# VHH binders against L-malyl-CoA/beta-methylmalyl-CoA lyase (citE1), part 4

Target 1, 346 residues: L-malyl-CoA/beta-methylmalyl-CoA lyase (citE1), of Haloarcula marismortui (q5v463)
Amino acid sequence: MTRLCRTFQTAPAAIPNDNSAKFLVSGLTSKGFQAPDWLVPDIEDGTAPSMKDEAVDNIIEHIPDHADDFAGDILPRVEWAYDDANARERGIEQVTRLAEAVGEELDGFVFPKVGRLDDVRDAAGVIADAERDAGLPEGTLEMAIILETAPGRSDLREICQYATDSRLSGLVFGPVDYTAELGGRTLDGERPRWDGLLEALSNETSAADIVAIGGPFDQLFHERAGVTYYNAEGYADQVAYEATIGIDGSWSLHPKQTEQANRIHMPTVEEMERDLHKIESFNEAKREGTGAVVVDGQMVDEATYKNFANTVKTVRAIDETHPAQTEAYYDDDLLARARDVELIFG

## First folded at step 1 (VHH)

Design e09 (framework vhh_8emy_2)
Fold by ESMFold2-Fast, scan of step 1:
Structure e09 (fold): chain B 346 residues (1-346), chain A 124 residues (1-124)
Amino acid sequence: as target 1 above (346 residues)
Amino acid sequence: QVQLQESGGGLVQPGSSLRLSCAASGFTFSSYHMHWVRQAPGKGPEWVSSISGGGSYTNYATSVKGRFSISRDNPSKTLYLQMNSLRPEDSAVYYCARDQYSYGLWSAYYFDYRGQGTQVTVSS
């Protein structure tokens, strides 16, 4: 897939504070590894009911001042629900207002609590109508959806198949609402891990070539001997598991989580050196008319080559959006090789 | 099932003190970051203060810092706001709010206004 989303950071677009746009502006002005690939100004569950109109106003006011300097994508999470007509009506108004006022600066919208495939098509239609009314080119605003309902899970394959020729570019797992929807319980302090659902999500999104994003990790801080610490180990464990099963990115609730997930979803120096060496060796052998070579005891053919090429493609995608991050993470020689190597397959 | 019930408001003179209480039920109180939010007539809501689930971290709006103190008693499931040196500008309905989903920083990422509010009027 060509879309970069290591991190999906929600930030409430308005809070009852001295500065109601504080977290929105903080997200928009984030730097280095704390800059999310997808910033999600949140009008839905992250924003109090009384503040939702102010959230829309804050997005309209602040995004034009910062969008040019923000390297990632900006996708507000609007109100929506497959089973709540009032939430749907508010969401339609929010999309319409935002597309008209700042649609040129936005990259898309996030829709929560989606139902079956037809509900996803309805949401896509809302964006299409808003694009037309705002005079934006057709198909310029993307859609991501949160997989957090029983009907949404039932239609997962159909929804991902629809994504192959639509504005739908990502699926995000919402474990809290999904558990509540199913009547699931936290017994003995143990929340369900949903490993089977995450494997299915990885499979269907990979088949459709769209982004899969894991759920939020809400135990941000822990206390030891009266001192509060960021829970780096808990979040790292979750993100590493997500990466292991082919989930592309992670939901972040805080700049420290964004920094961790951005790093964990990057190929390590060791991975890049290994995969570049294999690609370079195969390319040399292919010029000599050989279809396969052995590098460090590993046979490299077209199938294994494509696997190593994915490492280089991932680094190139990060480098295109965040060259300062790749320059900080990889040495100059290694990064230059990744930028310059010819990819024969994939 | 989540319920928050505020109390302790009233009419007081400038320079007076009041202690607001919020009785919580229907959830594991000690697991949630809690907030006090106020709304004066004709104005939008203003965040006042927050406290972590364990009570070890507190935060305050600039307008009340040094005058107000937030605290909680987890065994009794009660949140408090001690308001000292009250000014006419502090007149508002005060709401107790639970963090929705317990996500984010102790600076109140997510609010859920489940309380009915308690009126505080500071006038001579």
Scores: ipSAE 0.000, ipTM 0.194, lowest interface PAE 14.1, mean pLDDT 85

Design e10 (framework vhh_8emy_2)
Fold by ESMFold2-Fast, scan of step 1:
Structure e10 (fold): chain B 346 residues (1-346), chain A 121 residues (1-121)
Amino acid sequence: as target 1 above (346 residues)
Amino acid sequence: QVQLQESGGGLVQPGSSLRLSCAASGFSFSSYAMHWVRQAPGKGPEWVSSISSSGGSTNYATSVKGRFSISRDNPSKTLYLQMNSLRPEDSAVYYCAKAYTPGRYEFLDYRGQGTQVTVSS
């Protein structure tokens, strides 16, 4: 079962305001369905060039005060690029400072604009060096990367194979930088969907048992009849498509998006009722010594059973991290069944 | 064309009960999970309760658990919310919401005008 990451929420670590850490602290203190599985304090594109040192300072100041109350994982996005030596130099400094000061509270780092496999190895080496220098145990800090360059796409399979025995735990799609890298054009306002790339991402990450996360949806609001509305339908369409092709989670830019994606990536009550019924019926038939098992007119074998078990495993992963979310979403009896059912195959 | 028509709201005293109804049309009602969402004046929408497409499973916000009961009648295409032990903080416009996709859950498809509930002493 893949590590839990229904939502990858970037939050600028510093903004030009009296409270420059406002969005960072908001993310760290989020509750209920607005609490992301992965909070990503952003030093890179979400933070102005003049504010990057303040972003690092804010992370160091605020993470220790809030990390214990935040149920998810915390992975700052540092500066990096396969083709920009200055960005790489700044990223190395940022990782080094953060690992030394708050590495015990962090879960890892996110590296943007990665190149081929060797560049990914270089990024992993930066974390390894920072761990050693900070006196942290080897492998304490994980790595996620943003797939948003042509060389990165070319080495997708090799990068995911590397992930099976490394600190690399997730791949996130970055459509804006990827489109720019390819020289892609927006004709008549049409946004490219990259469905073929998303299918490939889902396949390779699934083969490696690591997290796949879709790209951001930046049309946060729209106007209708003179009123500004949150663009819930547009984001839901993207997240639902991601879920149908096996992408584990979605990039969110706003608490309302985090709430939607957390809910959409949860098995529905209907799915859980149906799959639990099939598992429980199969288990009962097996205990009674029945060789052939047919539930609701469908033959249930080991392969079919594993499909139903995936629903329960997903709910259990969410429940272990965010019991308040599962308790709010499922009734007490249904949740108790999901917690207690024996999974014979899976 | 999806239509949701809420009714049953009104002005009541604290401790009273109300039953809200939502008449659905324009879609296969029995294929979708349904929700109640409320919005108090000057505040954002708050999820109240959900019910599976079959009616077999129900969920409630912590603030209403034990006081409210959601139910549905698939043959009549009607969703209900039984509200007991009403409190001033329950005052809001209540909206009936349809999940976006069959078998999935989302807050994006409440299309009705809502029904006003006012709890005042």
Scores: ipSAE 0.000, ipTM 0.141, lowest interface PAE 19.3, mean pLDDT 85

Design f01 (framework vhh_8fcz_2)
Fold by ESMFold2-Fast, scan of step 1:
Structure f01 (fold): chain B 346 residues (1-346), chain A 122 residues (1-122)
Amino acid sequence: as target 1 above (346 residues)
Amino acid sequence: QVQLVESGGGLVQPGGSLRLSCAASGFTFSSYAMNWVRQPPGKGLEWVSGISGSGGSTTYADSVEGRFTIIRDNDKKMVYLQMTSLKTEDTAVYYCARGRYYKGSLWAFDYEGQGTQVTVSS
């Protein structure tokens, strides 16, 4: 896993309130399982047109106070669109201002509404120019893009191939704008299911070894008998499906969603016990001069070993960033084994 | 076409006050930070003050902090610089500039106006 991203939490960088930075600061000061792997201060669609410059100002003001204490990555979503020169001009200015003022504290930027590969290269160039102008070391700022346009979907493979030797580290699915781009209709409140696109996204990002993130789930709450309930089941169903098809992380709109997605994207205790036992048994057999072993009726060889090693690698990535989460979730002995085991393959 | 037109300069005695105005046209005014920069006689450009597009944040050079106030009226597409307790060292041509909002330094600007002369002398 090149980058850890179980959760991609957007937070409006400015809201029409006396404390316009309320959600930004809430995200930056989040703790435990509510802390996202990627916090995305949102200047684009999450922030009103009249508030966009205040959003930039809020990011500049508040990030230096909190970046050292925030364990995850911070990537503002700027304005952009492949077919809108005015949005591009505003996005260039936003990247330039943020890189100059707080580029040392930021981990990258998120670009929405990207077009074909050349548009993605243009966005990467904006970050490169801003790094040079701000005196930052080349390559310090990563890029994630939102896959939400017909040209972007058409060039998905080319974009992911470009990612193997570039600052592009993640692709995020944007279903609302994508559906609108295609002229898709919502009939009787029913939303289109993009299962085929999500499988393609998983395939191409996995081939490139970059992060794939699913789309947002906006049915945050439901009301019964005058009481508001968090829609835990609906979000869990989406995140579980994403995990089953190889999507690395989920878009979250609320700390409760972030907590669920962080947990669902962690290997279970049962998976850890199973895969560690198989790795340890194979390691012992190899030291004794055998190339394969049977553990619990299953043949373990180099190919199957790599699958079990992925479980350990995932836990190690989480542990490096969020040791409090791994310590809360796994038994002390089990976690120590995951930290210490030798990975011969993978 | 982007256009910035400054006004309000003039001759004033030390300790006096002036208000500079800048009228903007040709772009979405509320989407851009606005700045005041000045050029004293025989010296280079010096950044004076900046204001965010919304007007929610302002920044000032140390030399003018507490004496100057930058404000904007997005409905009228105007930015102003209220100058008080003027010193002879404030004598300069003052320019309105569209560009980056930043603190305590001069950076590249997309566009500058024609300027307005401020002279502080007895």
Scores: ipSAE 0.000, ipTM 0.095, lowest interface PAE 22.8, mean pLDDT 85

Design f02 (framework vhh_8fcz_2)
Fold by ESMFold2-Fast, scan of step 1:
Structure f02 (fold): chain B 346 residues (1-346), chain A 121 residues (1-121)
Amino acid sequence: as target 1 above (346 residues)
Amino acid sequence: QVQLVESGGGLVQPGGSLRLSCAASGFTFSRYWMNWVRQPPGKGLEWVSGINSGGSSTTYADSVEGRFTIIRDNDKKMVYLQMTSLKTEDTAVYYCAKSGYRGYSYGYDYEGQGTQVTVSS
């Protein structure tokens, strides 16, 4: 089963402010729909070069106090690049230091700017070495990578095949660095959409049963008549498109984006009612000793049953991690049915 | 420079025991994690067990936990793998591996020739 990740929220682990850990602590203490499934304390591009050591210090200082109360997963984004030996060396040191100090509280690491499959294997080896050095059980720390280079895109299938038997649990699209890598241009203000790449990402990650996460939407606010508004429609359009093509989650840069993506990636009330009805009908028919069931004009067998079961499994995963979110989103009766229904084939 | 010499392998029946040894030289043994990795016939390398520089912390693959014990002797520059309740699935060439920890050396830095363990009736 794919791990829960409706939202991938990056938060700079250090900012130039009297309270340099402000955004990190805000993320760690987030509540309700603003709590991301994956919180990503950012040491890499979200943090100034002069502040990267402070970013590591802030993660070590603040995570132990909040990790038990934070329902989601915590995966710092370290420095890395397939073509930059100095970035790789800094990333190795960051992973080593974080695993030693707070590895029991962390769920994994995010590696940016990965190259071909061998570079992904190298990154996995860095985590494996850090786990052993820190005395952590093998496989304690997961890996997610950002797909944002030409060689990484070229090896997308090979990387996802590797993921089936490794610590690699997710792929995240990085459109800004990818566009720059390709020498892409903005003509007449229009940005590239990468719809074909997102479809390929969805296909390969689905085949490997790992998480696919879309790219960030950086048009956070817009102004009209001198008033600043959160760009809710623009972000909702992107997240809805990602969901329609099978992308599991969305990159968020702000708590308001996290709230929207968490809601959009939940099965709707209509989907829940439909799929629960089909499961309940099949279960009843099986108890009566019948082998063939037609529900709402559709033949239900083991394969179609598993599709309906996926809706229930998704809601259960959200409910287990964020019960306040499911209780706010679904009616009491519908949620109780989702919690209690027997899943014969899973 | 780095040398790892494995020994102790052999033919054993299911449910039996073996003790593997690894003699290390060419590096500051007491500063590195030491590991055992294995390669079953027709498969890739599989990590089995690790022990920290001081010997106070050990970790194991799920498939061997409770059956294998890793031990080290820093004075003798030796690492051992005590294997009990052996299964046919444990058949492999076993390698002693120095951790690639620190710098760009990641994964396993093994210099040994390995020792063959065969579990059959």
Scores: ipSAE 0.000, ipTM 0.099, lowest interface PAE 22.5, mean pLDDT 84

Design f03 (framework vhh_8fcz_2)
Fold by ESMFold2-Fast, scan of step 1:
Structure f03 (fold): chain B 346 residues (1-346), chain A 121 residues (1-121)
Amino acid sequence: as target 1 above (346 residues)
Amino acid sequence: QVQLVESGGGLVQPGGSLRLSCAASGFTFSNYYMNWVRQPPGKGLEWVSGISWSGGRTTYADSVEGRFTIIRDNDKKMVYLQMTSLKTEDTAVYYCARTFGKYSPYYFDYEGQGTQVTVSS
């Protein structure tokens, strides 16, 4: 069963400001559709080199105060790289300190810049060692990795196969670091879209029943004292494309992006009503005999039924974690039908 | 305390080039991801480009990629924007802005006065 992750929101765990934990606490206290499914306190690229220790300290200080009220999962992004021994050493220390101090409140860790399968196994081993040393039950802490290196892309299938029987629960695409790894160029202002990679990511993670998360959308507009524009259309277009190819969630950099991605990755009222009606009609026809199974002019067989069932399964997963979101988005009758309907296939 | 001082703007013909500079003071420059943002006449701010703490990673808005280059010098506490193939649509006040992370443009803290770039025939 795929874990719920419509949104993967990174938040710097420390900033050079009077309130260095400002964005960490903002993420932990987010409400409604702005609450991410996965909050990622960032020690890596979101936090300045001199602030890394303060980032760890802020996570230790603030997570216990907010974890009970935060409905989603909390996975700090630690330092790591397949080709940088110093980054690996710092990451091991960060995982060890965090597991010891707040491992009971955390859901896992995010590892950036992973290499081939053996590097992913090494990262999983770091978490296992930290669990043991902290006295946590084996398998308590999950792992997500960022697919953003040439070796990691080469081993995508092998890594996802490993995920079927391991702590690895998600793969997140990192286009900027991946393009840099490949020595990619910008020609006449045009950059790669990575559509083929995203389809491959969707395929391999779906085969492994783990989450696939798209890359960040950094075309945001902001100002301190003047007019602010948020690029809602550009982000919505990216998230909608991700959803259409089976990517489970989106990387968000801002609460407004989290709100959009949370909504786009859940079925609309129209989709819910349509798919529930088809399921209910098929179930009724099958119970009453061997009549023709044509609903609203569409032949319903096991394959088409499974597609409608996916809508219901998605809503049920969201409802389990964020009942306030489903209750705000769907009317009481529609939500009750989604909760109660029997799924005959899948 | 914190200061960002932009310079290098001016009037330029379409197809021309300009190099903008930003001098930082009052904070630990290497602790900040640095950005260029601009405000065209009658519009809000738009993010143009960003550069990581070490200069090892750069990002660009689609509208300027391939035409603009961002670079930083941590020893001199400077960030630069090399602009080529300028278009009338590039006309704006350009601001140097600091952020705390790689993709955190939503919480820019502007301390500069900006520098006007006008692209006109």
Scores: ipSAE 0.000, ipTM 0.268, lowest interface PAE 14.7, mean pLDDT 85

Design f04 (framework vhh_8fcz_2)
Fold by ESMFold2-Fast, scan of step 1:
Structure f04 (fold): chain B 346 residues (1-346), chain A 121 residues (1-121)
Amino acid sequence: as target 1 above (346 residues)
Amino acid sequence: QVQLVESGGGLVQPGGSLRLSCAASGFTFDDYAMNWVRQPPGKGLEWVSGISWNSGSITYADSVEGRFTIIRDNDKKMVYLQMTSLKTEDTAVYYCAKARGWYSRNYMDVEGQGTQVTVSS
């Protein structure tokens, strides 16, 4: 996986305030570890029904002023649903307007509530039509979709197979809508875990070499003795689990979550030292004609080598987009080794 | 510090052939799709062809399909564009462009100086 998406930050593109673009502009001007890899100006569920036209207008007004300085990718979430013709009609209009006005500054679109593969193809066709009408080159605008419907889950493999050499570049899990679709319940305070779905998502997106992003964590703050605290432990637990099973990035709702997820999805200094040592030792042994070698009591072969190589590939992807972040996080010697090491497998 | 160096352009007659080369450095070449993009005089950038990281997927613009062939050599970190049956409308500065990931048509801004191809009698 070469596409960088440690963080998928939704920000309402219009709010009922004198400065309706406040959160959009905040996202576009974010700095350091608070800058998301993917900023998602939200026209859909994050924006009130009466504000959706203003959301489109705000994106058109503010994106050109900030896109050149924003290191990540910008993908508005438009309206869509596989089972709602009115939502589809509004989404088509939103994509058409945005592609015409600011398509050169955008990186793609996010489509929510997708159905089976044919609905995903329909959404891709909307972007293709908008590109053509706007005079943009084919493929200028990518697509991410939110996996949050029963039909979408049923066609997960087919959708990911379609993603190979298409504009579909990422799948994002939407647990709230998915739970509602299935008629799921919260009993005795126990929330659904969706471990099986997340493992399937990780598997199918990895097979297709596209981005997998976990669902949002909506318990942003908690209160104790009259003081409001950011819920760092709860979010860290979710992000760490996502990383453990091969999910590439996390959905963030707030700059503090973005900062935390960006850091958790970076290999630690300890991981880098460990994995670089293993790679360097194997490369030495491979030059001497061996197919496997023991390093620090561990057998290193092609399969285990690829696991260590993933650490280096992740750091290289971050370094290419956010060199200031890698330079702040790793020492000069360690970063130079990660940049220069030969990767024989993977 | 992505560096892409294009070469191989020149003056050619209609119906002629040219091979363009792109030498890549400063990134993990084997992990990215690569593209050829061109800019005709007084026009915007136009996507020409793309090739996936492993050469398993290759695509062409309708205007060049059957006439151009894109090739990559991962060992040499090179991308080539073999052009045949050249037409006057193929006159452009040709750029090599790194994709943002696997989907070849979503390419980054052109990083190289380009190579001029002129097709005229």
Scores: ipSAE 0.000, ipTM 0.320, lowest interface PAE 12.8, mean pLDDT 87

Design f05 (framework vhh_8fcz_2)
Fold by ESMFold2-Fast, scan of step 1:
Structure f05 (fold): chain B 346 residues (1-346), chain A 125 residues (1-125)
Amino acid sequence: as target 1 above (346 residues)
Amino acid sequence: QVQLVESGGGLVQPGGSLRLSCAASGFTFSKYGMNWVRQPPGKGLEWVSGISSSGSTITYADSVEGRFTIIRDNDKKMVYLQMTSLKTEDTAVYYCAVGKLRPYYYDSSGYFDYEGQGTQVTVSS
């Protein structure tokens, strides 16, 4: 995975309020660890049906004022559905308007409720048409899709294979719509964990070298002794699990979740020190004509080297986009080593 | 915003080798296909080689297959063209270009929207 997306933060692009762009502007002006890697101005499920035109208008009005200062990527979530022609028609209009007005400031679009591979190709075609009409270079606007339908799950491998030479750069899991699609029930308050699907998502996106993003955690707050607290433990547990199985990033519904996921998806100082030491030791052994070396009792060869290299690649991606975050988290010597070390793929 | 800087060209004798480099900036390099195209003296642009965003799909023009190798390094935001067994017919200005692999590049000029300054390759005694 080469594209940075530790956090996928949806923000309603319009709310029924005097300041309808409040959450959009809040996202665009976020700072430090609260700044998502991907900001997703939401026209779809996060925005009321009556507010969708205003959502497009708000994106056009506010993005030019803030895009230069926002370090991450900006990808609006438009309307779409593989089985709803009216939603598709509205989505095409939204992509066309946004690409023409602010396409130079946007990094791509998010398409929800995709079907099989042909539906994903249709969505990619919508972006390609909008790019040409707006005079943007071909391939300027990326695409992410939400995996949340039975047809989409069935074609997961085919969709990821298509991604290897297309504008499709990420897959995001949508558990709520997926559970509803399958007719799943909430028995005794238990939620399905979708561990098998998440493993499959991690596998197929890793094979295609594109971003995998987990689903939202909607239990934002809990109450204890009459006081409302942010549910940090519940979200941390989900994000940590996602990271352990190779999911690249997490869906965020709130700046506090964004801050937490950005930190959890960043390699720890201990992980960095460990993995850099192994890479440096292997590089030295390779220069001496040795294909393997033992470091702290562990054999490091070309197969295990790739795992350590992924840590360095992740830090480099964060450093390129958010140098203030890496400089705040790692000491100067450790960060310099991560920036300068040679990664060998021979 | 989008910038491509080619280097590595020069004068070389027939049968020789050269390695061209392209340094990319101003876009998310890892998500775009990259191409090498060339313009021989007095001729139009000719596609040479393409590599997908991940590096998993590579294609070559028939005229260079087996002699040229395209490589990308997404960590360094670099594309390389390793040229061997050079012929006088390979003399051209070589450009690095963002876009789809060959089928898309030739089907639409919009698929070849940015090329850098180029680097001159001259194959002669």
Scores: ipSAE 0.000, ipTM 0.146, lowest interface PAE 20.8, mean pLDDT 84

Design f06 (framework vhh_8fcz_2)
Fold by ESMFold2-Fast, scan of step 1:
Structure f06 (fold): chain B 346 residues (1-346), chain A 120 residues (1-120)
Amino acid sequence: as target 1 above (346 residues)
Amino acid sequence: QVQLVESGGGLVQPGGSLRLSCAASGFTFSSHWMNWVRQPPGKGLEWVSGISTGGGSTTYADSVEGRFTIIRDNDKKMVYLQMTSLKTEDTAVYYCATHRGYSGYDFRYEGQGTQVTVSS
């Protein structure tokens, strides 16, 4: 894991409201578990066509006031499409304006509807040109892309190989646009699951050491006996599945989803206790001159040790960015052990 | 395979004008930023100008701003560089290029070039 990204929260950068920046500012001022790892001010599909210039203006106005207090990363989603020259032209203008005005406060950009590898390289070039024009050091702005087209899926491996020596730091799955492009159908309320694509995404991003982010879950609320409830079970099922197959983070459309996904992507108290015990036991045995130990019936050697070390590394990454979240989630003794334990391997 | 073919260079007096052309093939031209870069005698490659996919956005090196104009024709798969008020320091081999790497200065797909000589 090169970057922490448990949550990828899109927030419309402008809405038809007296306070058009309401959701942008809400995201920038979020607290506790509702603070996303990546905030994505959305100029693209989350913002109406007539509001896109207002969205850029709102980002320029409000980010400088809040960026220093926002612990996560900020990556606006600009307009783009591999097959739409007008969308590409607007996206280039948006990147150029944002880099010039607030590039020092931004961490990167998100590009939707990317095509094959050449299109991804073109998007990277747009950011590079904007850095140059704004006087920013080259390579300071990162790129994430949304995997949501047939040509993008076809070049997934090539795109991830490119990521190993480029500004590309994350791939996000866009199931709605991908399903539409392939002519997929929603039958009796059930959407295509794309499990094979998610496994491929996990495989290729893991090989490249970049983040993989799952798709959005847009069934935010459900009705039961005339009362509206947040759909916690549906979102939890999706996030848990993503975590199980090695997807690093989840797309969030709402602070309640961000809170839930931030928690689900944290190692559980049980996982922490288990893995810390194995690490501590191995460390003691290693100091006494043996390379293999049996702890609770499981052999721990250098290879298995690295797996347990990943749990501690994940907690440390979260703790570094969001200490209030780790302090709320783990008891004081367990968190102190995670902070203090020596990692001999990995 | 990407191919870029430059033409239109030649010998011109200081204060003169030239129009360079670049014919592109082997990629989706309308989806790529296009650039002109040049290499003066005995010096490294320097970027001159860039044009967005639809032609609505253009950028120029400070040394050529106001004197050069970059234009593109997506239907013909062509990029042009209209050069006016030419100076002796504009003498170089001019290349048409796409950027294909980490930065906008990483020009991996270049043509064979066209020589521009500005001399009295």
Scores: ipSAE 0.000, ipTM 0.116, lowest interface PAE 20.5, mean pLDDT 84

